# VHH binders against DUF1769 family protein (duc2), part 6

Target 1, 222 residues: DUF1769 family protein (duc2), of Schizosaccharomyces pombe (q9uua7)
Amino acid sequence: MKCFLICGSKKEPISINGTPNVVKSKYFEGDVKVRLRDYETPDEEYFEQSNDTCSIMIRGRFLPTESTLTADDILFGNQFEKPLRDVLPMGSNLLMKGLQYVDPSIEFDLYCDQPWAFSPFFATMTKMQVSDALLPMEYFEDHSSRRSQMQQQVIRQESSIDPNKYILADFCNPFFNPSTLSISIPYTKMSFSIKNYYNGQPLRYFCKTRDGNVIFAVEFDL

## First folded at step 19 (VHH; from h2 with G55R S56G)

Design i1
Fold by OpenDDE, fold request of step 25:
Structure i1 (fold): chain B 222 residues (1-222), chain A 120 residues (1-120)
Amino acid sequence: as target 1 above (222 residues)
Amino acid sequence: QLQLVETGGGLVKPGGSLRLSCVVSGFTFSDYYMHWVRQAPGKELEWVSYIKSSRGYTYYEDSVKGRFTISTDNAKNTLYLQMSSLKPEDTAVYYCARQGRDFWSGFDSWGQGTQVTVSS
């Protein structure tokens, strides 16, 4: 499996469990680090503290724009270039329920020509910290009520993003098995092999503005 | 009343050592991420180190790894930064800061800082 950071027209490899990649965009400057449990050279320090198996960690700050961005204006999720409807398993409703179970703020259309699933960035991140200085990309805990609050669109719309603050965010979960390339659906406790449904297109996690401007993407290619 | 008071700064030669202290009042360390940050003239605020005493883990900026050690004495409500092998580029005002529990708060409490000057 290969991992890449896509920023604008630039595509560069990501070293899983390795050094972070720098992201420089119109909307955001910072770093991205990808961790997978039991994948090649392990990040033991992180995974000794976490039960998660996958992590996309993001740090940096959102840059000033002409108009003030709010928490509702930044999305994070997946989009595919080709349809998935022909490879979706029977009972795709279970998958959808699973997605909603894991992330109540998620919106998706998996049956269109370019399937997508996106949530507000500030709601879907598993853990986040805000600081006045750039923090290390290491394991951390989130004791705030951010995630519950950010599920409310009104709150997101009323929450202006401060370009002078730095964020440290961790999109992490225990549902992916890197050794078998399988994902488990928490709602059903079912496990599916990604290989069985791989149709030749990579899995991309996009950070983008609501109006469709891509900030960066993390690509996983089998 | 929340208060953080840094001490221990001073003038030191390159290769020397200093120990900074931050005495806090009005809250308990174990509930918060406690940070050391520094700011040199004309430069942005730079994170140096933090500790979460309740979990027993510490982290350091790459430039200070192996040279600086963050620690706490919870009984004394004191945060420490032991600095060794000091370099001129370590010259800055050093602050102890509490990371707020509120997601948007960032560092919600600071001291007045203590000046560290490394010079021949």
Scores: ipSAE 0.311, ipTM 0.684, lowest interface PAE 1.5, mean pLDDT 91
Fold by OpenDDE, last read:
Structure i1 (fold): chain B 222 residues (1-222), chain A 120 residues (1-120)
Amino acid sequence: as target 1 above (222 residues)
Amino acid sequence: QLQLVETGGGLVKPGGSLRLSCVVSGFTFSDYYMHWVRQAPGKELEWVSYIKSSRGYTYYEDSVKGRFTISTDNAKNTLYLQMSSLKPEDTAVYYCARQGRDFWSGFDSWGQGTQVTVSS
C-alpha cells in the first residue's frame, strides 16, 4: 500500500506514520500527516491514546483570498474518477443516508460518472483546534462543542476563516482501514473487505473549496 | 477580572536554566488548555508547550523536547515552564496563553510576557 499527497500538479509520496508532508497552495499552507495503526511502524504514541485505525492530520492556515472564506466554503471528502454504479451493492443509497444521520452535512452522488461524497471541512473533521501558532501534529482532543456548532450550516456561513489563525485537524476513523480496504463492524471482531466495490480505483480524500478548487488530496493505493 | 502574569525571565548563559511562572486569576486554568508561546525579534509567534492539567496532557515543540517541562500548581493558580540546557535560539519573549472556549477564538488571553535572553 502506498500513500500520496496531491497538491496542484505535484504528487509526492507520504511516509505513513512518518514525517509530515508540506502543503503549499494558493488557499492553504501547512502540513499533512497520515497515520495507520496496522502499518509497518505504527505511531505508538498516537495509537496508545486513540482507538482509531487511520488518521489524516492537517495543520496550517488558510491564506487570504479576494473574498473572505467562511467555514462553509471548505469541503472534505472522496471523489472517484470512474463510475461505481456497476459495482455498488443494493441499498448503497440507504447506507449513505444512514451516514447522513451521523454527518448531516454530507452530500453525495454515488451514481454519477465521477462519484463523490463531501462534507464541510469544519464539520466532518473528527477533531479540530484553532490557535495563534502552529500546534504539534500529535494526539489532541476536539474543541468543545465544535462539531455541534459546525454541523449547522448557518453557523458555518457566519463563521469567517481568519487567515491569521492556524488550525489543527484530525480526520480519524476506528472502523476503516485504508491499508487493507476493510471495515470492522463495531463491537465485534468481524470485518469485511470493500476492495471489490472500488472497481480498482485509488481512494482519494480531497480538501477543496465549494467552488471546486482542490487544495490538496490524500491518495491511498493498494 | 481575567489576568495572566508571566515572571522568571532573565539573562542566562548557554546551558543554563530558568523557571518561568504564569500566575492566573479570574478563571480556573485546570479546565483550559494552557500554552507557552514565544516570539523572537523579527520572527513569528512560536508555540512551545501546552498542558491540560485536568487530563494530564502535555506536549512540547520538538526543539524544546527533553529540555523544557511544563507543569502547574493548582493551589497557587500558577503555570510553570522549567527550562534547562538553554540555547541562544531560545532567546525570546515568552507568553502564557489560554486557549479559548470559543472555537474561533484561538488563544483568547495573554500576559505581558517575560524576556528570556540566552547569551555567552
Scores: ipSAE 0.855, ipTM 0.937, lowest interface PAE 0.5, mean pLDDT 92
Fold by OpenDDE, look of step 20:
Structure i1 (fold): chain B 222 residues (1-222), chain A 120 residues (1-120)
Amino acid sequence: as target 1 above (222 residues)
Amino acid sequence: QLQLVETGGGLVKPGGSLRLSCVVSGFTFSDYYMHWVRQAPGKELEWVSYIKSSRGYTYYEDSVKGRFTISTDNAKNTLYLQMSSLKPEDTAVYYCARQGRDFWSGFDSWGQGTQVTVSS
């Protein structure tokens, strides 16, 4: 499997469990680190403290814009270039239920020409910290209440993003393994592969503005 | 009620050493991530080190690894930063800061800072 960071027209390889890759965009400056438990030379320190299987850690700050961005204005999720409807069984809600279970704030359309599943960035991040300085990616304070609060759109809309603050965010869970494209059913030992449902497309996690401007993307190619 | 007071700054020559202290009051710092941060003139606030004493976690900025040591004395409610092999680029005002537990708080408590100047 290969992993890439996409920023604008630039595509560069990501060393999984390695050093962070720099993100430079109009909207964001920082870096991204991808961790996978079941991958070469895993970050043992990270995974010893978590049962997560994958992690996309994002660090940096949102840059000033003409209009004040709110927590509702940044999205994170997946989008595909080609339809999945031809390979997705009709009537099967298992995958969708899984997504919703993992992220209650997620919205998706898997049957359109360019299937997508997105959540507000600040809602979908498993962990997040705001700071006055750029913190190390080894640092995290658990804010259990944050995610719950950010599930409310009104709260997100009322939460302005301060460009002078840095964020440390971790998109992580124990349910999905990008390296194997498998989903584990929560609280069970059951898992299923979704590999065949991607129709040969790479899996991309996009960070974007709600109006569709891509900030960066992390791409997983099997 | 919350107070952080840094001391120990000064003028040193390159290669020298300083020990910064941060005495905290109004809270138990062992329950918090405590940070040293610094700001040089005209530069952004730079994170230097943190400690979570209750868990024994310590981390350092790459530029100070091997040279700086963060520690605490719980009995004295004091945070320390032992700096060695100081370089001119270490010149800055050094602050001790408490990491807030609220999502939006950032560093929710700061000291007044102590000036560290490394110069020949």
Scores: ipSAE 0.310, ipTM 0.676, lowest interface PAE 1.5, mean pLDDT 89
Fold by OpenDDE, last read:
Structure i1 (fold): chain B 222 residues (1-222), chain A 120 residues (1-120)
Amino acid sequence: as target 1 above (222 residues)
Amino acid sequence: QLQLVETGGGLVKPGGSLRLSCVVSGFTFSDYYMHWVRQAPGKELEWVSYIKSSRGYTYYEDSVKGRFTISTDNAKNTLYLQMSSLKPEDTAVYYCARQGRDFWSGFDSWGQGTQVTVSS
C-alpha cells in the first residue's frame, strides 16, 4: 500500500507512521501525518494511547484570503474519479452505514459519475485543538464541544477562521483501515473488505473549500 | 481569579542552565494542557513544550528535545521548565499558558512572561 500527499500539481509520497509531509497551499500551510496501526513499523507511542486503527493528522493555519473564511467553508471527505454505481449494490448499505457512523453530518452522492462524501472539516474531525502556536502532531485529547456545535451550519457560518491561530486535527477511527480497505466490526475480529467496491480506484481524502478549491489530498493506493 | 506567574528567567552563557517556574492560581492545572511557549524578537510565537500531568503526557519541540524538561509540582501548583545546554537561539520571552477547553479559545490564560537571554 502506498500513500501520497497531493498539493496542487505536486504529488509526493507519505511515509506512513513516519515524518509528516509539508502542506503549502493558497489556503493552508502546515503538515499532514498518516498513522496506521497495522502497517510495517507502527507509531507505538500513538497507538498505545489510542484504540484507533487509522489516523490522519493535520496541523497548521489557514491563510488569509480576500474574504474571511468560516468554519462552514472548509470541507473534508472523499471523491472518486469514476462511478461506483456498477459495483455498489452488494455493499452500498454497509458503506453508507459506515460513513454515517463515522460522521453523522456527512453528505454524499454515491451514484453520480464522480461519487463523493464530504463533511465540514470542523465537524468531521474526530479531535481538534486550536492554539496560538503550532503544536506537535502527537496523540492528544479534545475536551471541547466542537463536534456537537459544528453540526450546526449557523454556528459554522458564524465561526470565522482566524489566520493567526493554528489548528491541530486528528481524523481517526478504530473501524476503517485504508491500507486493507476493510471495515472492522466493533467488539469482534471480523472485518469486511470493501476493496472491490472502489472499482480499482485509489481512496482520496480531500480537504477543500466549499467552492471547490482543493487545499490538499491524502491518497491511499493499494 | 486565574493567574499564571512566570519566574526564573535571566542572563546565561551558552551551555548554561535555567529553571523556569510558573505558579498557577485559580484552577487545578493537572487536568489541563499546560504549555511553555516562547517569543523571540521579530519572530512568531513558538511552542516549546506541554504537559498534561493527569495523563503523564509530555511533548517537546524538536529543537529543545533532550535539553529541556517540563514538569509539575501539584502540591505547589507550579509548572517547571528545566533548561540545559542553552543556546543563543533559545533567547526569548518564555510564557506559560493554559490550553482552553473552549474550542476557539486557544491558549486562554497567560503569564506576563520571563526573559531568557543566552549570550556570551
Scores: ipSAE 0.875, ipTM 0.947, lowest interface PAE 0.5, mean pLDDT 93

## First folded at step 22 (VHH; from h2 with S53Q)

Design m3
Fold by ESMFold2, fold request of step 25:
Structure m3 (fold): chain B 222 residues (1-222), chain A 120 residues (1-120)
Amino acid sequence: as target 1 above (222 residues)
Amino acid sequence: QLQLVETGGGLVKPGGSLRLSCVVSGFTFSDYYMHWVRQAPGKELEWVSYIKQSGSYTYYEDSVKGRFTISTDNAKNTLYLQMSSLKPEDTAVYYCARQGRDFWSGFDSWGQGTQVTVSS
């Protein structure tokens, strides 16, 4: 598997479980690190403390803009160039309900010609911290009420992003098994092989503004 | 009422050692994540180390790893930073900082700092 950081016109490889990649864009400056459990040289310190199988860790700060950005203005998720309707599993309604259970603020249309699934960045991150200094890109716990509060659009719209604060965010889950290339559905015994459902387009996680400006993307290409 | 007091700074030669202390009062020490951070003259604030509440895991900034050791004494409400093999680049004011409970606040309490100067 190959992983890339896309920022502006630049596309650079990501060393999975390796050193972070620098993100520098109009809206954000920082670092991105991708981890996969049991992949090549694993990040043992991270995975010994976690049941998750994958992690996209994002550290940095949002930069000053002409209009103040709020927590409602930054989205994170997937967008596809080709339809997925012919390759989605038969249990797609259960999959979609499971997705909304895991991330209640997610919005999506997986059956249109350009499928998409996006959620507010500050709501969808599994764990997140704010700090006055750059924190280490290591395992951390989030004991805040951030995720539940950021599910509410009114609260997101009132939460101005402070460009003088740093964030550390971890988008992680236990559902992807990189050794078998499969995805497990939570609270069921079902799993799906990604290879059997791969339709030749890479999986991309976009971080973008609500009005459509891409900040960066992380691409997984099989 | 709420106080964080750093002590133990001073002038040392390169290769020397110092032990910093942060005595806290006015809150239950074990309920918060505590950090050491530092700021050299004219530079941005730099995170140095933190320890998870029960001392099970310690984390260090790369440039101090292997030379600095963070620890706690919960009975004395005290956070420590044992520094060894000190270098001129370690010269800074060192602060003890408390991680805030409000998501957006970052570090919500700081001590006055203690000066560490490493020079020959």
Scores: ipSAE 0.462, ipTM 0.775, lowest interface PAE 2.1, mean pLDDT 85
Fold by ESMFold2, look of step 23:
Structure m3 (fold): chain B 222 residues (1-222), chain A 120 residues (1-120)
Amino acid sequence: as target 1 above (222 residues)
Amino acid sequence: QLQLVETGGGLVKPGGSLRLSCVVSGFTFSDYYMHWVRQAPGKELEWVSYIKQSGSYTYYEDSVKGRFTISTDNAKNTLYLQMSSLKPEDTAVYYCARQGRDFWSGFDSWGQGTQVTVSS
């Protein structure tokens, strides 16, 4: 497996569990780091303190724009280039309802010609911190009410992004393992491969503005 | 009632050592990330180190790693920064700061700062 950072017209390899990659765009400047528990030299300090299988960690600041961006203006999620409808298994609707239980703000259409699933960045990140200084890209805990509040669109629209503040965000989970392309069912010992449901496409996580401008993408080339 | 007070700054020669203290009151010290940050004249605020007691996490900015040690005495609600092998580039005002739990606030509490000057 190969991992890439896509930013503008550039596509650069990501050193999984290694040094962060720089993001420079019109909307954001900072760093991205990808961790996989079961990949080569694991990040032992991170995974010793986490039950997660993967991490996409994002650090930096959103840049000044003519209109102030709000927490409702930044989306994070998946976009596919080819249909999935002919390879989706029976029970896909139940899986999507399960996803909405974990991330109530997610929106998706898996049956159109270019399937997609996006959620507000400030709602979908597993953990986030705002700071007055650029923090290290290491394991951290989030005890704030951010996730619950950012699920509400009115609150997101009222939350202006301060370009003089830095963020540290971690998109991580204990059930999806990109190194094996498997999903573990919570509270059971069962896991299932989802490799064939990507219809021969790479898995891409996009960070974009609500009006469609891609800030960066992380690609797992399977 | 919340208060952070730094002490221990001063003038020291290169290669010397200094211990900064930050006495904390008004909150449960062990539940927060506590930071040391510094600002040299005319420079931006620079993160130095942090600690969180609930998981025994300590981290350091690369230029101070191996020379500085962050620690706490929870019985005294005091954060320490032991600085060794000091260099002129370590000259700055050093602040202790608490990471806020309100998401948008960043650091929500700061000390007044203590001056460290490293000079021949």
Scores: ipSAE 0.373, ipTM 0.727, lowest interface PAE 2.5, mean pLDDT 84
Fold by ESMFold2, fold request of step 25:
Structure m3 (fold): chain B 222 residues (1-222), chain A 120 residues (1-120)
Amino acid sequence: as target 1 above (222 residues)
Amino acid sequence: QLQLVETGGGLVKPGGSLRLSCVVSGFTFSDYYMHWVRQAPGKELEWVSYIKQSGSYTYYEDSVKGRFTISTDNAKNTLYLQMSSLKPEDTAVYYCARQGRDFWSGFDSWGQGTQVTVSS
């Protein structure tokens, strides 16, 4: 497995479980770190406290813009370059309903020529903190009502992003393994490959503005 | 009324040591993530260290790792920062801060700060 940070025209390797990569763009400055539980030397301190198999951790701040950005203006999700419709399995409708159950603010079109699925950044992140100083990229817990509140578009539109505040965000789950493109069934040893659903293309997570400006992307290649 | 009071600052020569204390009142210290942060004149706040409430982990900024040690005495509601091998670049006002639980607020409680000056 290979992992890359895409920012502007530059594509650089991510050291999985290693030192963070710097993100520097018009909209955001900070760091991105990728962790995989079952990859080389795992981050034992992180995974001792977490049941997740992977983590995309994002730290930094959104920069001042001519118009103040709100929590509704930043999206996170997947964009594919090639169609998926010819490789989607029976029961794809259940997968789409499951996505909406897990993340009610997600929007998607998986049957078009360039499939996509995006959700507001401040809603879809598993954990987030706001702080007055740049926090370490270590395991943390989020006991706030942020996720439920940010699912509501009116609240997102009323929530101005303060460029003087730092964020720490963690996008993670206990079931998906991006190194093998597989989903593990909890409390069993069974897993299912989803490699064919990507039709040979890499898995990319984009962070972008609502009007289409890509801030960065994290790419997983097999 | 919740309060955080930092003490223990002062003037030291390079290579010297100091121990900072943060006595808290008005809340149960062990219920919160607690931080040491510092600010040199004209600079942004720099995070220095924090301690996680489960007691398993302490975390440090790279430039102070191996020189500074964060600790707590929960019976006294006191947070400590033991500083050694001090350098001129450690000169700053040091604050203890409580991590807020409301998402947008960041740190929600601060002390007045204690000045640390490292100069020969």
Scores: ipSAE 0.388, ipTM 0.723, lowest interface PAE 2.5, mean pLDDT 83
Fold by OpenDDE, look of step 23:
Structure m3 (fold): chain B 222 residues (1-222), chain A 120 residues (1-120)
Amino acid sequence: as target 1 above (222 residues)
Amino acid sequence: QLQLVETGGGLVKPGGSLRLSCVVSGFTFSDYYMHWVRQAPGKELEWVSYIKQSGSYTYYEDSVKGRFTISTDNAKNTLYLQMSSLKPEDTAVYYCARQGRDFWSGFDSWGQGTQVTVSS
């Protein structure tokens, strides 16, 4: 498996569990780090403190735009270039339900020509902190009320993003097994092989504006 | 009322040591991340270190690892930054700051800062 950071037309390799990759876009300045449990050069410190198996950590600041960005304007999730409808397993409905359970703010269409699943960035991140300075990409705690609040669209819309503040966000979960390239369905004993069910497409996590402008993407080439 | 007061700054030669103190009032450390940050003239605010739960978690920026030590004395309501092997590039105003409990708040309380100058 290979991992890449996509920013605009630039695609560069990500060293898993290694040094963060710089993100420079119109909308965001910062860096991204990908961690996988039981992968080469393990990040033991991170994973000793968590039962998570996968982490995409994002830090930086959202840049000033012509219009003030709100928390509702930034999305994070997956999109595929080709349909999945013909290769989705029987348990796909259960997977979708599991996703919704884990992230109630998630919206998706897996049966269209370009399947997608996106949530508001500020809702779907497992952990987030806001800071007046760039914080280290180390293990940190989340604020208990953040996700609940950010699940409310009205609150997101009323929450302006301050370009002078930095964010530290961690999109992490215990469901991905990098050794088997499978995803466990939350709260079940079922799992899906990513390799078999994504129709040969890479798995991309997009950070984008609601208007469809890609800020960056993390690509897992299986 | 919340108050943070930094002390301990000064002029020191390269290789020297300083111990910064931040006396807090109006709250206790145990429930908060406490940060040291610094700002050099014409530069952006730089995170230096933070501590959580009276030393359970400590982190440092790469440039100060092995040289700086963050700690707390709860009995004295004081946050410390022991700096050793100081370098000219460590010259800055150093601030102690409290991480707010609301994720949007960022650092919700600051001290006035203390000047650290490392010069030959």
Scores: ipSAE 0.736, ipTM 0.877, lowest interface PAE 0.7, mean pLDDT 91
Fold by OpenDDE, fold request of step 25:
Structure m3 (fold): chain B 222 residues (1-222), chain A 120 residues (1-120)
Amino acid sequence: as target 1 above (222 residues)
Amino acid sequence: QLQLVETGGGLVKPGGSLRLSCVVSGFTFSDYYMHWVRQAPGKELEWVSYIKQSGSYTYYEDSVKGRFTISTDNAKNTLYLQMSSLKPEDTAVYYCARQGRDFWSGFDSWGQGTQVTVSS
C-alpha cells in the first residue's frame, strides 16, 4: 500500500508512521501525518495510548481569505472517480447506517457516477484541539463537546475560524485493519475487504471548502 | 479565580541553566494539559513543551529536546521547566498555559510570563 499527499498539482509520498508531510495551500498551512497500527515500523507511542488502528492527523492554521471562513465552510471526506454501485456488496445499507452512526453529520451518495461522502471538518474529526501555538503531532484526547456542537449547522456558521489560531485534529478509528485491508462495521461482527471491492481506484480523503476547492487530499493506493 | 504565575526567569550566559516555575491556583492542573510556550520579540508564540496525565507523558519541541525538562509537583500545584544548555535563541518571554476543555477556548489561561535572556 502506498500513501500520498495531494496538494494542488503536487503529489508527494507519505511515509506511514513516519515524518509528517507539509501542506501549503491557499486556505491552509500545516502538516499531515498518517499512522497505521501494525504497519511496517509502528508508532508505538501513539498506539500504546490508543485502541485505534488508523489515524490521519492534521495540524496547522487556516489562512486569511477575502471572507472569513467559518466552521461550516470546511468539509472532510471521500470522493471516488468511478462508480462503486457495481461492486458494492449486498447490504450496503448497513454500511451506510454504520457511517451515519459514527458520524451523524455525514452526507453521502454512493450510487452516483462519482460517489462521495463528506462531513463538516469540525464535526467529523474524531479529536480536535485549538491552540495559540502549533502543537506536536502526538496522541491527545479531546474533552470538549465539539462534535456535538458542530453537528448543528447554525453553530458552525457562527463559528469563525481565526487565522491566528492553530488546530490539531485527529481523524482516527478502530475499524480499519491494515493487515487484512478490511473494514469492520461498527458494533457488528461484519467486515468487508477493501481489496475485494477495489476496482483500481485509490481511496482519497479530501479536505475541501464547501464551494468545492480542494485544500489537500490523502490518497491510499492499495 | 484562575491564576497562573510564572517565575524563575533571568539573564544567563550561553550554556547556562534556569528553572522556571508556574504556580497554579483556582483549579487542579493535573486534570489539564499544561504547556510551556514562549514568545520572542517580533516572533509568533512558540510551543515549547507540555505535560499530561500527571507527568506520564511529556513532549518537547525539537529545538529544546535533551535540554529542557517539564515536570510537576501536584502537592504544590506547580509546573516546572528545567532549562539547560541555554542558547541565545532561547531568549523569550516564557508562559505557562492551560489548555481549556472547551474546544474554542484554546489556551484559556495564561500567566504574566517570565523573561528569559540568554546573552554573552
Scores: ipSAE 0.826, ipTM 0.922, lowest interface PAE 0.6, mean pLDDT 93

